# Ledger of designs, part 25: VHH binders against q2luc0

Target 1, 332 residues: q2luc0
Amino acid sequence: MPIEFEQTFRNFLMEHQEKYNRTYHFLILMDSIITAAQRIELYYRTGALKGNLGMAGSINVQGESVMKMDDIANEIVLHYLAASNRVIQVVSEESDDIVDMNKDGGRYFVYFDPLDGSSNVAHGLPVGFLFGIAKRNLDGNMKGPEDFHLREGNDYIAAGMFVIPTGMFTLALRDAGCWRFHADETATYVKPMRMTLPDDPKKWELSFNSANTTVFSEKVQSWIQVNISKYKFRYIGALAGDFHRLLTNGGLFMYPAIVKHPDPKENRPQGKLRLLYEANVVAFMCREAGGDAIDETGTRIMEIKPAGHHQRTTLYVGSKPIIDELASLFKS
Short names: E, the ipSAE of ESMFold2; O, the ipSAE of OpenDDE; V2, 0.75 times the mean of E and O plus 0.25 times the DockQ between their complexes.

## First folded at step 12 (VHH; framework vhh_ozoralizumab_d1)

Design P2 (at its last look DockQ between E and O 0.53; V2 from the best seeds 0.00; counts 0 for: pae E 6.5 > 2, grease 25.4 > 24.2)
Fold by ESMFold2, look of step 12:
Structure P2 (fold): chain B 332 residues (1-332), chain A 121 residues (1-121)
Amino acid sequence: as target 1 above (332 residues)
Amino acid sequence: EVQLVESGGGLVQPGGSLRLSCAASGFTFSSYEMYWVRQAPGKGLEWVSEISWSGGSTYYPDSVKGRFTISRDNAKNTLYLQMNSLRPEDTAVYYCARDEYTDWEYSWDVRGQGTLVTVSS
């Protein structure tokens, strides 16, 4: 068999830019993000050998204090984003407050969840590193951190995810498609493949936590009753893993509101997933793959105006015909 | 209408210094990243400096790093390039350029007539 020489991520990115009078700020940022992901994957692969993993994937390397893998992953991403010198501010799932970086000279806002599905670490199952990127607003007034970091998904210029430890990396670029890369034997991301949701309903899959069915809204329960037998059901229980599969097969992933829990304090009418670094990320990627995403009011996820950097949302993401049907249902 | 007017060029001997100015109008100057680029006789455009909107960050290619300094005065809507230790290879028409908000990467364009810098004995 002939030796195959695969296109690298760097070459792919350089070749997709039509404007040749340009800088390399985004390329440098992406190099830092990829380096962070590779470092997180290394710690994941070796975490059990360095000490006991906690219930949620914590690594106890000193015996007296537990440092969660989430915290390690967060420190790694923050380090490499800062080292890029291209980031204005960061919103991280693992940081209560926004993180200021290069406020004067940075070019990008970054929203990330460094270890989505971290409970899977204790079981050696896939987790995700999710990120979204927005540019500094050149045509508007700079008002302050809330005005800068509270961007709609429509203002993102890129979003992506790494499925750890599988060596899978998916990146969507605004108006330039959604692309999957695979780590080769040298850990270099190569062989870009354009992701387009299949238009064949026979391939479509339905994904949600079926154990919660009785505590969803009446509308959602009724929709499930009619539609559960139409699709193959697949549920990993981690957003990155479930969405990774969705990009290949099409269909629907959803995380509905919890509104009928027997204990009312367990209700989550606003949803569980975080808008800026979870829902917007998968919505952006899905849009570039030909799909769509809405919340439980039928509002497009990427049109939601954020009011807080840890704001939650309900999420319905997937093949456009299914999303259109759900949007009509939620607005009726 | 966006206007950029370059000035300060001239003839200088190798090792000398010049300071270029760029007067900006027709847009909110303090909101934009700005660039200096140059075009040597018979050559294409070459990027030579970038400055952030606030002036807090500057960038240079290796060919001019340590010799050229970009700066801005946002109150006067003026961009500057201090050029020291000039070499004959620096002979070019120099243009200032404004950042363009076009995609995931930052880009620039040339709008003015430029100012000629000639480095020769």
Scores: ipSAE 0.373, ipTM 0.712, lowest interface PAE 2.3, mean pLDDT 86
Fold by OpenDDE, look of step 12:
Structure P2 (fold): chain B 332 residues (1-332), chain A 121 residues (1-121)
Amino acid sequence: as target 1 above (332 residues)
Amino acid sequence: EVQLVESGGGLVQPGGSLRLSCAASGFTFSSYEMYWVRQAPGKGLEWVSEISWSGGSTYYPDSVKGRFTISRDNAKNTLYLQMNSLRPEDTAVYYCARDEYTDWEYSWDVRGQGTLVTVSS
């Protein structure tokens, strides 16, 4: 069998950067992100052997405190982002506060969820590393909120996801599409593939926690009743995984507001997912793949002005015809 | 109107030094990363230095690293490039430039008319 060579991610990105006569700041940043992802994957694969995938606060065989995988992942990402020296501030799902990095000299803001689907770790199932990237505002009044690190999805220049340990890396670039890469035998990401949601409704899938149907709004329940039989149903219970599938098959992933829970304290009228490092990320990627994303008010996710770095949102993301239908419903 | 005006170029011998200046107007200078780029005869535009908006970070390609120093005075809306140990291969028109907000456009799309630097014995 002849030796086969694939285009590497680095070459792919280099060509892209050169096309626009740009500096390599973004390339350096992406290299750090990839390195972080690979390191997370290593810990995922070896964590059981090291005893570090257990409960936080436990003691390993060496008498050391054990961190949870999500904390480990967070530390890894923070380390490599800081090392890049290209990041001003970071918003992480695992950090209560915004993390300052190169505030005066950095170029980018990074929003990330280091371990989406953390419940899967204990079962050896795939998890996701989600990230969004924005550039510094020119001034506090030009774009976005006064707090310059709180950016709308539309202000993102890139967003991506790693499926760990599957070895699939998906990256969307503003106005340049959504691309998926595969880790080869050397753990190098290769073989760029353009991702586009299929137009064929026969391929479309619905993805949501069906057990929560009764606690959704009446409008959402009615919509589900009408549409549940139209499409195949697939749900793995994690945004990264479900969205990963959605990018291939099209359809809809939704995380609706909970508004009819028997225990009023369990209601979540604003949704569960986080805007900056979850919803914006997948919305951005989906849009570059030909889809769209809205909240339960019918507002496009990417147009939401963040009020806080951990702001929650409802999420409907997927094929444009479905999203348009839902938007109309919510605005009625 | 956005304006960038370079000055300080000239003829120098190899090993010599020059200091370039760029006067910026028509935009909030302190909000932008600024660049020096150069174009040698028959060659394309080459990046030679970058400075962050605050001046806290500077970047150089290997070709000029250790020889060139970029700086800025935001109060004066002025960008500087100190060039030491000049070489014949440094001969070019040097431009002061800024970047745009988005990353998916040509960098240094806003630049001045340039100043000629000639390094020759």
Scores: ipSAE 0.531, ipTM 0.816, lowest interface PAE 1.3, mean pLDDT 91
ESMFold2 (binder alone), look of step 12: mean pLDDT 82; pTM 0.821
ESMFold2, look of step 14: ipSAE 0.050; ipTM 0.546
ESMFold2 (binder alone), look of step 14: mean pLDDT 82; pTM 0.822
OpenDDE, look of step 14: ipSAE 0.425; ipTM 0.755

Design P3 (at its last look DockQ between E and O 0.04; V2 from the best seeds 0.00; counts 0 for: pae O 6.7 > 2, grease 25.4 > 24.2, placed apart)
Fold by OpenDDE, look of step 12:
Structure P3 (fold): chain B 332 residues (1-332), chain A 121 residues (1-121)
Amino acid sequence: as target 1 above (332 residues)
Amino acid sequence: EVQLVESGGGLVQPGGSLRLSCAASGFTFSSYEMYWVRQAPGKGLEWVSEISWSGGSTYYPDSVKGRFTISRDNAKNTLYLQMNSLRPEDTAVYYCARDEYTDWKYSWDVRGQGTLVTVSS
């Protein structure tokens, strides 16, 4: 068979730059993000091999302090984002405070979760690197309030995720769709594939922690009872992984509020997931893939005005007919 | 050569309306986000509006939100700005601009000669 050559991500992005206006600044930023992802993957693979991934505070054979994988991943991403000089500020799941970078000359705000599904690391299971990107505006850079970094999902210009160490990179670009890339034998991302949630309900899957069913709201419980037999059930237990499947098969991923826990202290009426670097990311990607996302009030995730950089939210993301049904339910 | 030519400016009373147009040539218009920016006398350049390549997304600062509407016709290589409820503080030279690919701060270097909008009683 003749050698088949796949289009690279870089070539893809260059073409899309011409078609959908991605400046060289954005190319540089994306290169930094990809490099960070590849570096994280390297540490994931080598750490697993070296047995160093699981114990914070341990000293390696060289006498060096071993960092937690979450911290390592965070440092890697921060390093390359800073090195790009294109980032104004960063909101990271691993950082309590907003991280200033090139505040005066940068172009982008970056929101990221460097290691979604961190509990999987100890077991050698896939993890996710999630990121969202918003673009600066002139007001925000010059005269605007300091919280211009608190952008709603609709203000994102891109969002994506890496599945590590699987080597799948999915990127959604504003008004340009959701695309999945695969790492080839040279670790180069290639073979852009447009991702669109399938319209066929027979393919749709439900994804949620079923163990929590009894502690969800009555509305949610009732909905589950009606719909649990209609769709296949798949649950990995990590947003990145479950959403990854969702993009292929359609259906619904949900992380509802916990409101009926026997221990009131365990309730999470606001939800668990973070708005800026988790919910907005997958909502943005899903939207570009033809789906939608709402919270438990029926509000679209991407329309939520963030009140803080670590704001929590409930999440329902997936095929539009299901989301519309849920939205109606929540607003009733 | 990239050209942006603004038109539609003029003198209007407070509360009035104007519609600005920008004719683009010398580049693939439909491939670019487009912007309106303005410069008042003695002031710096101010961002007024942004529109995505497809027109599917629009953005405004609070100063003009609800009053101004950006739109585009990619088939005609034309950008528009509908300005309603004009105020004296809206007085400025308005520029049609394309994002510059070479600088951090001067994102609006690619712009036309501008059209003057004067809002006065």
Scores: ipSAE 0.018, ipTM 0.333, lowest interface PAE 6.7, mean pLDDT 89
Fold by ESMFold2, look of step 12:
Structure P3 (fold): chain B 332 residues (1-332), chain A 121 residues (1-121)
Amino acid sequence: as target 1 above (332 residues)
Amino acid sequence: EVQLVESGGGLVQPGGSLRLSCAASGFTFSSYEMYWVRQAPGKGLEWVSEISWSGGSTYYPDSVKGRFTISRDNAKNTLYLQMNSLRPEDTAVYYCARDEYTDWKYSWDVRGQGTLVTVSS
């Protein structure tokens, strides 16, 4: 028989569970996350065309109020996470406060940025839906300041991202690898590919906002001067897109501290990216692909103890040889 | 020093009932989702029931649904399985087990000797 079909995400995930029967809690959660992503993609494609997306409170051609795409995406993710009955609390980039869900019966904390790079919507460029997943603390040892939702990246059991509207989905599973899927013509995620950062430096890329070079620290500026010509430079200016490419080619993505800005209010010594639903997510995925991630002090991203659910960090993520070099530089 | 001690098994006629107990110590029992699993002669482990840490959610495979009831007493650190309408195919060594951290690695955390349930006649 000549009919041959690609492996689906559902079959892939079932293969990663134990051979023995289970209640499928994680599969149910992932089904909700995938459904949310597909709905966000629909609103991206259809809403932009009908003029129903924009800044909250604006008016479309029909005289109706227009919801911001960020708000729509956040509402979709919150809905499907709640409907799963598996989530205790969420931290969303779009919600100031922690959102309670199934506090008595849930199993997971979910950290998400439903539309990373949302300014790209107006330009028709890809955006990201980023998520991290932690499980309820089983023994309470080594708890952080808030033992329900403030988790170190090392406590995550999974992290992933969708690049919208490209049909690309990447999921990393703790100690079980980093895997990329593509949506087929029926919108089913298929064809799992194990992601491992290439060890060939000729493939490696360097990714950062080069316009900010003069406002980085002297150590970072000097490192750039020595190393910028060693690697291919690529920069989209959106974390999801740049990291998606990094997982294929290896190298370094960085968002350094801004410390020498002529306007002091524009300095960001603690970085711009959010720890729980941006930096931890890409750090976790990168580790499962054989890489690493550190902050400006050389501290591993996933070891940072969060003090707030919207906490910022600097980020250096990529191939281990480069990260090791930078860690040594920052600690010297 | 995690310990799980199962008890309450025995020989029962088809259609009969048994109540199994699991005494837990050496860990914070109320923090864990708990399971009953069983091993029939010559077979691997089979999931029989699950209960959330609060007791608010319970889950069963179709083979035992409606006949078995899992419960817990977090004040006594004890897990229970009420088994009604027992059948010969329920014959097995029954173990209680703790949840795993990652959901896709490790078997169930089985620590005790189990308790034998024999349904025969």
Scores: ipSAE 0.093, ipTM 0.596, lowest interface PAE 6.2, mean pLDDT 85
ESMFold2 (binder alone), look of step 12: mean pLDDT 81; pTM 0.820

Design P4 (at its last look DockQ between E and O 0.55; V2 from the best seeds 0.00; counts 0 for: pae E 4.3 > 2, grease 27.6 > 24.2)
Fold by ESMFold2, look of step 12:
Structure P4 (fold): chain B 332 residues (1-332), chain A 121 residues (1-121)
Amino acid sequence: as target 1 above (332 residues)
Amino acid sequence: EVQLVESGGGLVQPGGSLRLSCAASGFTFSSYEMYWVRQAPGKGLEWVSEISWSGGSTYYPDSVKGRFTISRDNAKNTLYLQMNSLRPEDTAVYYCARDLTYGWDYSWDVRGQGTLVTVSS
């Protein structure tokens, strides 16, 4: 039998790159992101194999110290982004402040959540590394202290996610589609697969925290009553996992506003998910797969003008017919 | 209208020096990373040097590092390449380019006719 060679992620990217006399900046950045993901996976897998996973996903690092996996993941991503010399500033879920890197020679802003669903680490279940990428403003006109890093989702040029430790990597490129890769036995990402949400409603799924149904708005509760039996219900309770599956099956993932909680302190009318490194990421990927995403007001997620780097939003993401229906409902 | 006009090329013996200039107009020069790229006969474009928007960071491939120096004068909208210790393999048409947004990445925005550098005995 002839030896079969699968297309690697790097070959895939180089095919797109050379068509337009492109520089190698994005390739260098992606090499750093992939290296970071591989190092996070190594720490996850070796901790699980040694039985070192503890409460809150802690692992024993270098013998005697306990360090949370999310702190390890954050340090790994920051290190490789800095070493690329391509990143101006970073917004990380695990860092309270913006992180400056190569402000003079960098080209990219990177928004990331290094371990989405980190509570899953203690159970040996998959977690996600989510990222979004925007370019430097070439006009060089700074309009405010955070103007360079506070970008709308429409300004992103790429967004993606790794599902760890499963070896699944999905990357969406602006106007070039949403693509899924898997790691082969050599840990190389291979076999690009174009992700397009299915048109067949029989495949569609509905994903949300059903335990919160009574504390959503009346409009959302009514929509659930009518629609819950139309689709297969699936919910892991981690954005990365639920969205990863949604890209295959279509349908809707949502994290609605919490507005009817008996304890008013538990209301979240602004939503729970983070705009820059969660909602924009999945919205961008979903759009490149033929879907859409809106917030509780019917505003497209990627059109939201961020006011803060850790800003929250409500999220409805998935198949465009469902999103259009919800947008009409929210605007009525 | 964006324009980039290269000059300063010529015929040089091995070991010689040349200084290339690129006059820029039609855009805010100081906002853009700039490049020198070259094209030898029958070959594709090869990256030769890069300079940050401010001029504070410069980058070179190993093939020219230590021999070539990129610089810019943002007040005069001019990019320069000082080429020393020239070798026959440096023979090419040299273009300046600005770093341009193109879809999900950057590209070399080559607009001029370039300037020919020939290194031969």
Scores: ipSAE 0.235, ipTM 0.654, lowest interface PAE 4.3, mean pLDDT 86
Fold by OpenDDE, look of step 12:
Structure P4 (fold): chain B 332 residues (1-332), chain A 121 residues (1-121)
Amino acid sequence: as target 1 above (332 residues)
Amino acid sequence: EVQLVESGGGLVQPGGSLRLSCAASGFTFSSYEMYWVRQAPGKGLEWVSEISWSGGSTYYPDSVKGRFTISRDNAKNTLYLQMNSLRPEDTAVYYCARDLTYGWDYSWDVRGQGTLVTVSS
């Protein structure tokens, strides 16, 4: 077979960056993020062999305390983001508080879930590294580098995810589309592919935890009853993986509110997913791919003003016609 | 109205030095990263220097690194560019620029009329 040369991620960015009209900050940041992802992947791949993928507090074969994979992934991402010196603050799923980095000289805020689908690790199933990026607010209402308000999805300039260890990197850039890259044999991300949700409803898939159908709202249950036979059903039980599939086939991924659980303590009227580093990330990517995302009130995810860095939300993300239908339903 | 007014340009011999100034008005200067960009004859706009809002961080492309120094006085709403060891290839119109916040990277939404720097023997 003839040697095929693929465009690299770096080349891709350079072509879109207008080299002389932009700084190199975003490239440096992305390099750090990619390096973190590669490092996480390495741990994922080798952890079992090294005995390092056990529960927190366990002892590895070398007699050392073992960290949870979530913690390891978090530390890796924090390390490389800090090393980039381009990040002001970080919101991580694994950190209770906002993490300060380069407050004086940083340029970006990063929101991330270092290991979406963490339950999959024990079974050797794919996990996701999700991230969103925003810039410092320069509207003149700040007295310094500190940004004291949280960013809504519309303020994100980029969002992406890594599927680990599959080697799939998907990145959406504001008004520049959603692109998927593949790790080649050298672990270099190549072969940029523009991602667009297909318009053909025959390709659309419905994705949700069907076991929870009876504990959803009546409106949601009714909608499911009407639509469950219209689309193929696919659900792997992780946002990153299900969304990854959604980007290719279109349709709907939903994580509804739990409001009718027999045990009231198990209700989650606000939803389960986190706004900043999960919902906004996939919403942003989906929008750049031609889709949309709303919560169970019919509000667009990207328009939600965060009240806190760990705010929860319901999520409906996917093909625009379905989202529009749901929005109308929720507002009725 | 947002205004940036560059000054300090002129003719200088190779190896010479020049200091540019930019007076900013119409916005909260201290809140913004500021930039110097240049446009040489027949070439596109080129990023030359960046400084953080506080002045604590500065950035340069390889083409000017070690030769140019950006600084700012937030109290005076003034941006500076000290240019040393000037080369003929540094000949350009130099602009003071403010950051564009919308893009997925930092660019320029506002710049002045520029000041011409000519490096020639």
Scores: ipSAE 0.540, ipTM 0.803, lowest interface PAE 1.2, mean pLDDT 90
ESMFold2 (binder alone), look of step 12: mean pLDDT 83; pTM 0.837

Design P5 (at its last look DockQ between E and O 0.54; V2 from the best seeds 0.00; counts 0 for: pae E 6.8 > 2, grease 26.6 > 24.2)
Fold by OpenDDE, look of step 12:
Structure P5 (fold): chain B 332 residues (1-332), chain A 121 residues (1-121)
Amino acid sequence: as target 1 above (332 residues)
Amino acid sequence: EVQLVESGGGLVQPGGSLRLSCAASGFTFSSYEMYWVRQAPGKGLEWVSEISWSGGSTYYPDSVKGRFTISRDNAKNTLYLQMNSLRPEDTAVYYCARDEYESWEYSWDVRGQGTLVTVSS
């Protein structure tokens, strides 16, 4: 069998870089992000052997303090982003505060969830590394709030996701589409594939925690009742994984507000997912793949003005016809 | 209205030096990364230099690294390019430019009319 050669991610990106005569800042940033992802994957695969996937604060066989995988992942991403010297500030799911990096010379803001689906680690199931990238709002001529890192989804220039340790890298570039890459035998990401949500409703899937149906709003419950039989149901319980599947099959992933919980303290009327490093990320990717995303008010996710770096939101993301239907419902 | 006005171009011999200036108006100059780009006859637009908003960081392609120096005076809304050890291949129209978004469509969406630099013996 003849040797097959695939286009690498680096070559793919370089073509775009050269085509538009841009600087190499984005390329350097992406290289750091990929390196971080690969390092996270390494820790994921070897963590059990190293004894570092246990409970935080425990002592490993070497007498060292053990970190949780999410903390390890966070540190890895922070390290490589800082090393790139291209990042102004970072918003991380694992960091309470904004992390300053190169405020003077950096170009980008990076929003990321280093380990989506962290509960899967203990079971050896896939996890996700989500990230979004934006630039400064400059002098206010750009869309969004003039508040440094607080940017709307529409202001993102790129967003992506790694499925670890599956070896799937999906990247959306502003006005340039959503692309999926595969790790080859050398752990190099190759074989760019354009991702587009299919138009065939027969392929569409619904994804949500069905156990929470009774605590959703009446409108959402009614919609579920009508539509649950129309589409296949798939749910793995993690945004990254479920969205990964959605990009292939279309349909809808939703994380509704909890508003009817028997314990009022358990209600989450603003949703659970984070806007900057979860919802915006998948919304951006979905948009570039031909889909859309809204919150439970019918507002497009990417048009939401962030009020804080850990702002929560409801999320409905997927095929445009379904999203449009839901938007109409929520606005009625 | 956003305006960028380049000056300082001219004819120089190989090995010579020039200093270009760019006067910026109509926007908050200090908020933007600024660039010098050039276009040689029959060629496309080429990135020459970049400077961060504060001036704390500068970037160059290998083609001009060590020879060109970008700087800025935010108080005067002025961008500079010191060009040393000029070569014939540096002959081009030089533009002061900025880039708002990386939209994968166009680079240097805002630039001046340019100033011609000719390096010839």
Scores: ipSAE 0.331, ipTM 0.710, lowest interface PAE 2.5, mean pLDDT 90
Fold by ESMFold2, look of step 12:
Structure P5 (fold): chain B 332 residues (1-332), chain A 121 residues (1-121)
Amino acid sequence: as target 1 above (332 residues)
Amino acid sequence: EVQLVESGGGLVQPGGSLRLSCAASGFTFSSYEMYWVRQAPGKGLEWVSEISWSGGSTYYPDSVKGRFTISRDNAKNTLYLQMNSLRPEDTAVYYCARDEYESWEYSWDVRGQGTLVTVSS
């Protein structure tokens, strides 16, 4: 067989843009995001081998302070987004405030969680880099540049995730599908594959933290009792990893409200996951793959109007038949 | 109704200059990224410049970089293209366009009649 080279993500995107005589702005942004992901993955792999993983302010055996891996990942993403000159503002899981970048020349808002599932870092287990992208509002219903960052998930143009360090990259494009790539031996993302959730219930999986079952609502507990034996149960404990598998097998990932905790301070009635850079991201990707996502009131995730850039939500994301059943349950 | 009216085209010798204008109405001009695109005889549309909503950032393909300058006057709702060092391959109908919000990509839509630029000796 002759040497055959897989199509790269860059060529995939360029072929689409060249067909339609589009500008180069999104390509430049995605090149920066991919470069950031490649640097985070390299740092993760080499940092674990060098013993540099841990919390910020930790002291190594020589008494030197070390930077926490999620802080390193955040700085990498911020650097490359700024260098693109295409980003107006950023909402980052690791930054309390909005980060201003290029307010005049930027075209995008970017929402990201640079190291989702960071508790897995100490164990060398997979983590995620999640991102969502919205464009500057061009129809004049915006309040001004600073107000553009509170966007509904339905207003995103793209969302994606990298599973680190496995070299998996998934990108969903508004009304253009959900696509998975893998890193080749040179760390280049190649071989686009269109993702569609399987309709075969035999493949479907449930994913949630089963240790929390007794502190979920009565409705959720009852649903679990009836349905847990219908599907395989799989849970890594990192949203990106669990959702990555869901895109392959279908089923349900959920992070329900915590409402019955023995210590009331540990209740999270509005959920743990963040709307802008976690829930909206997986909801957007799931929709482009033929699925859906709701919160525990039955409201579609992508229809939620954000009131704050770190706002939390409950999340139920996956195959439409299961989501429709849960939506009916929550609204009854 | 979005309207874009181009003017300022004409016949010019190679190495010459022209300034195109685009009068915009039917939308909030100062909120939009704006483009110039052109169509040579028998060819598809080619992007030739872009300007941010404020005028602070401008972009050009290699084919015109250094020769063309896009600008805007938001008080007059008018977009401009200064074309210098014109070449025969710049012969085209020139259109202004605004950014279109339809998908994950930036794109444009041609809405006017355009203005013909002919560069010949």
Scores: ipSAE 0.035, ipTM 0.554, lowest interface PAE 6.8, mean pLDDT 85
ESMFold2 (binder alone), look of step 12: mean pLDDT 82; pTM 0.829

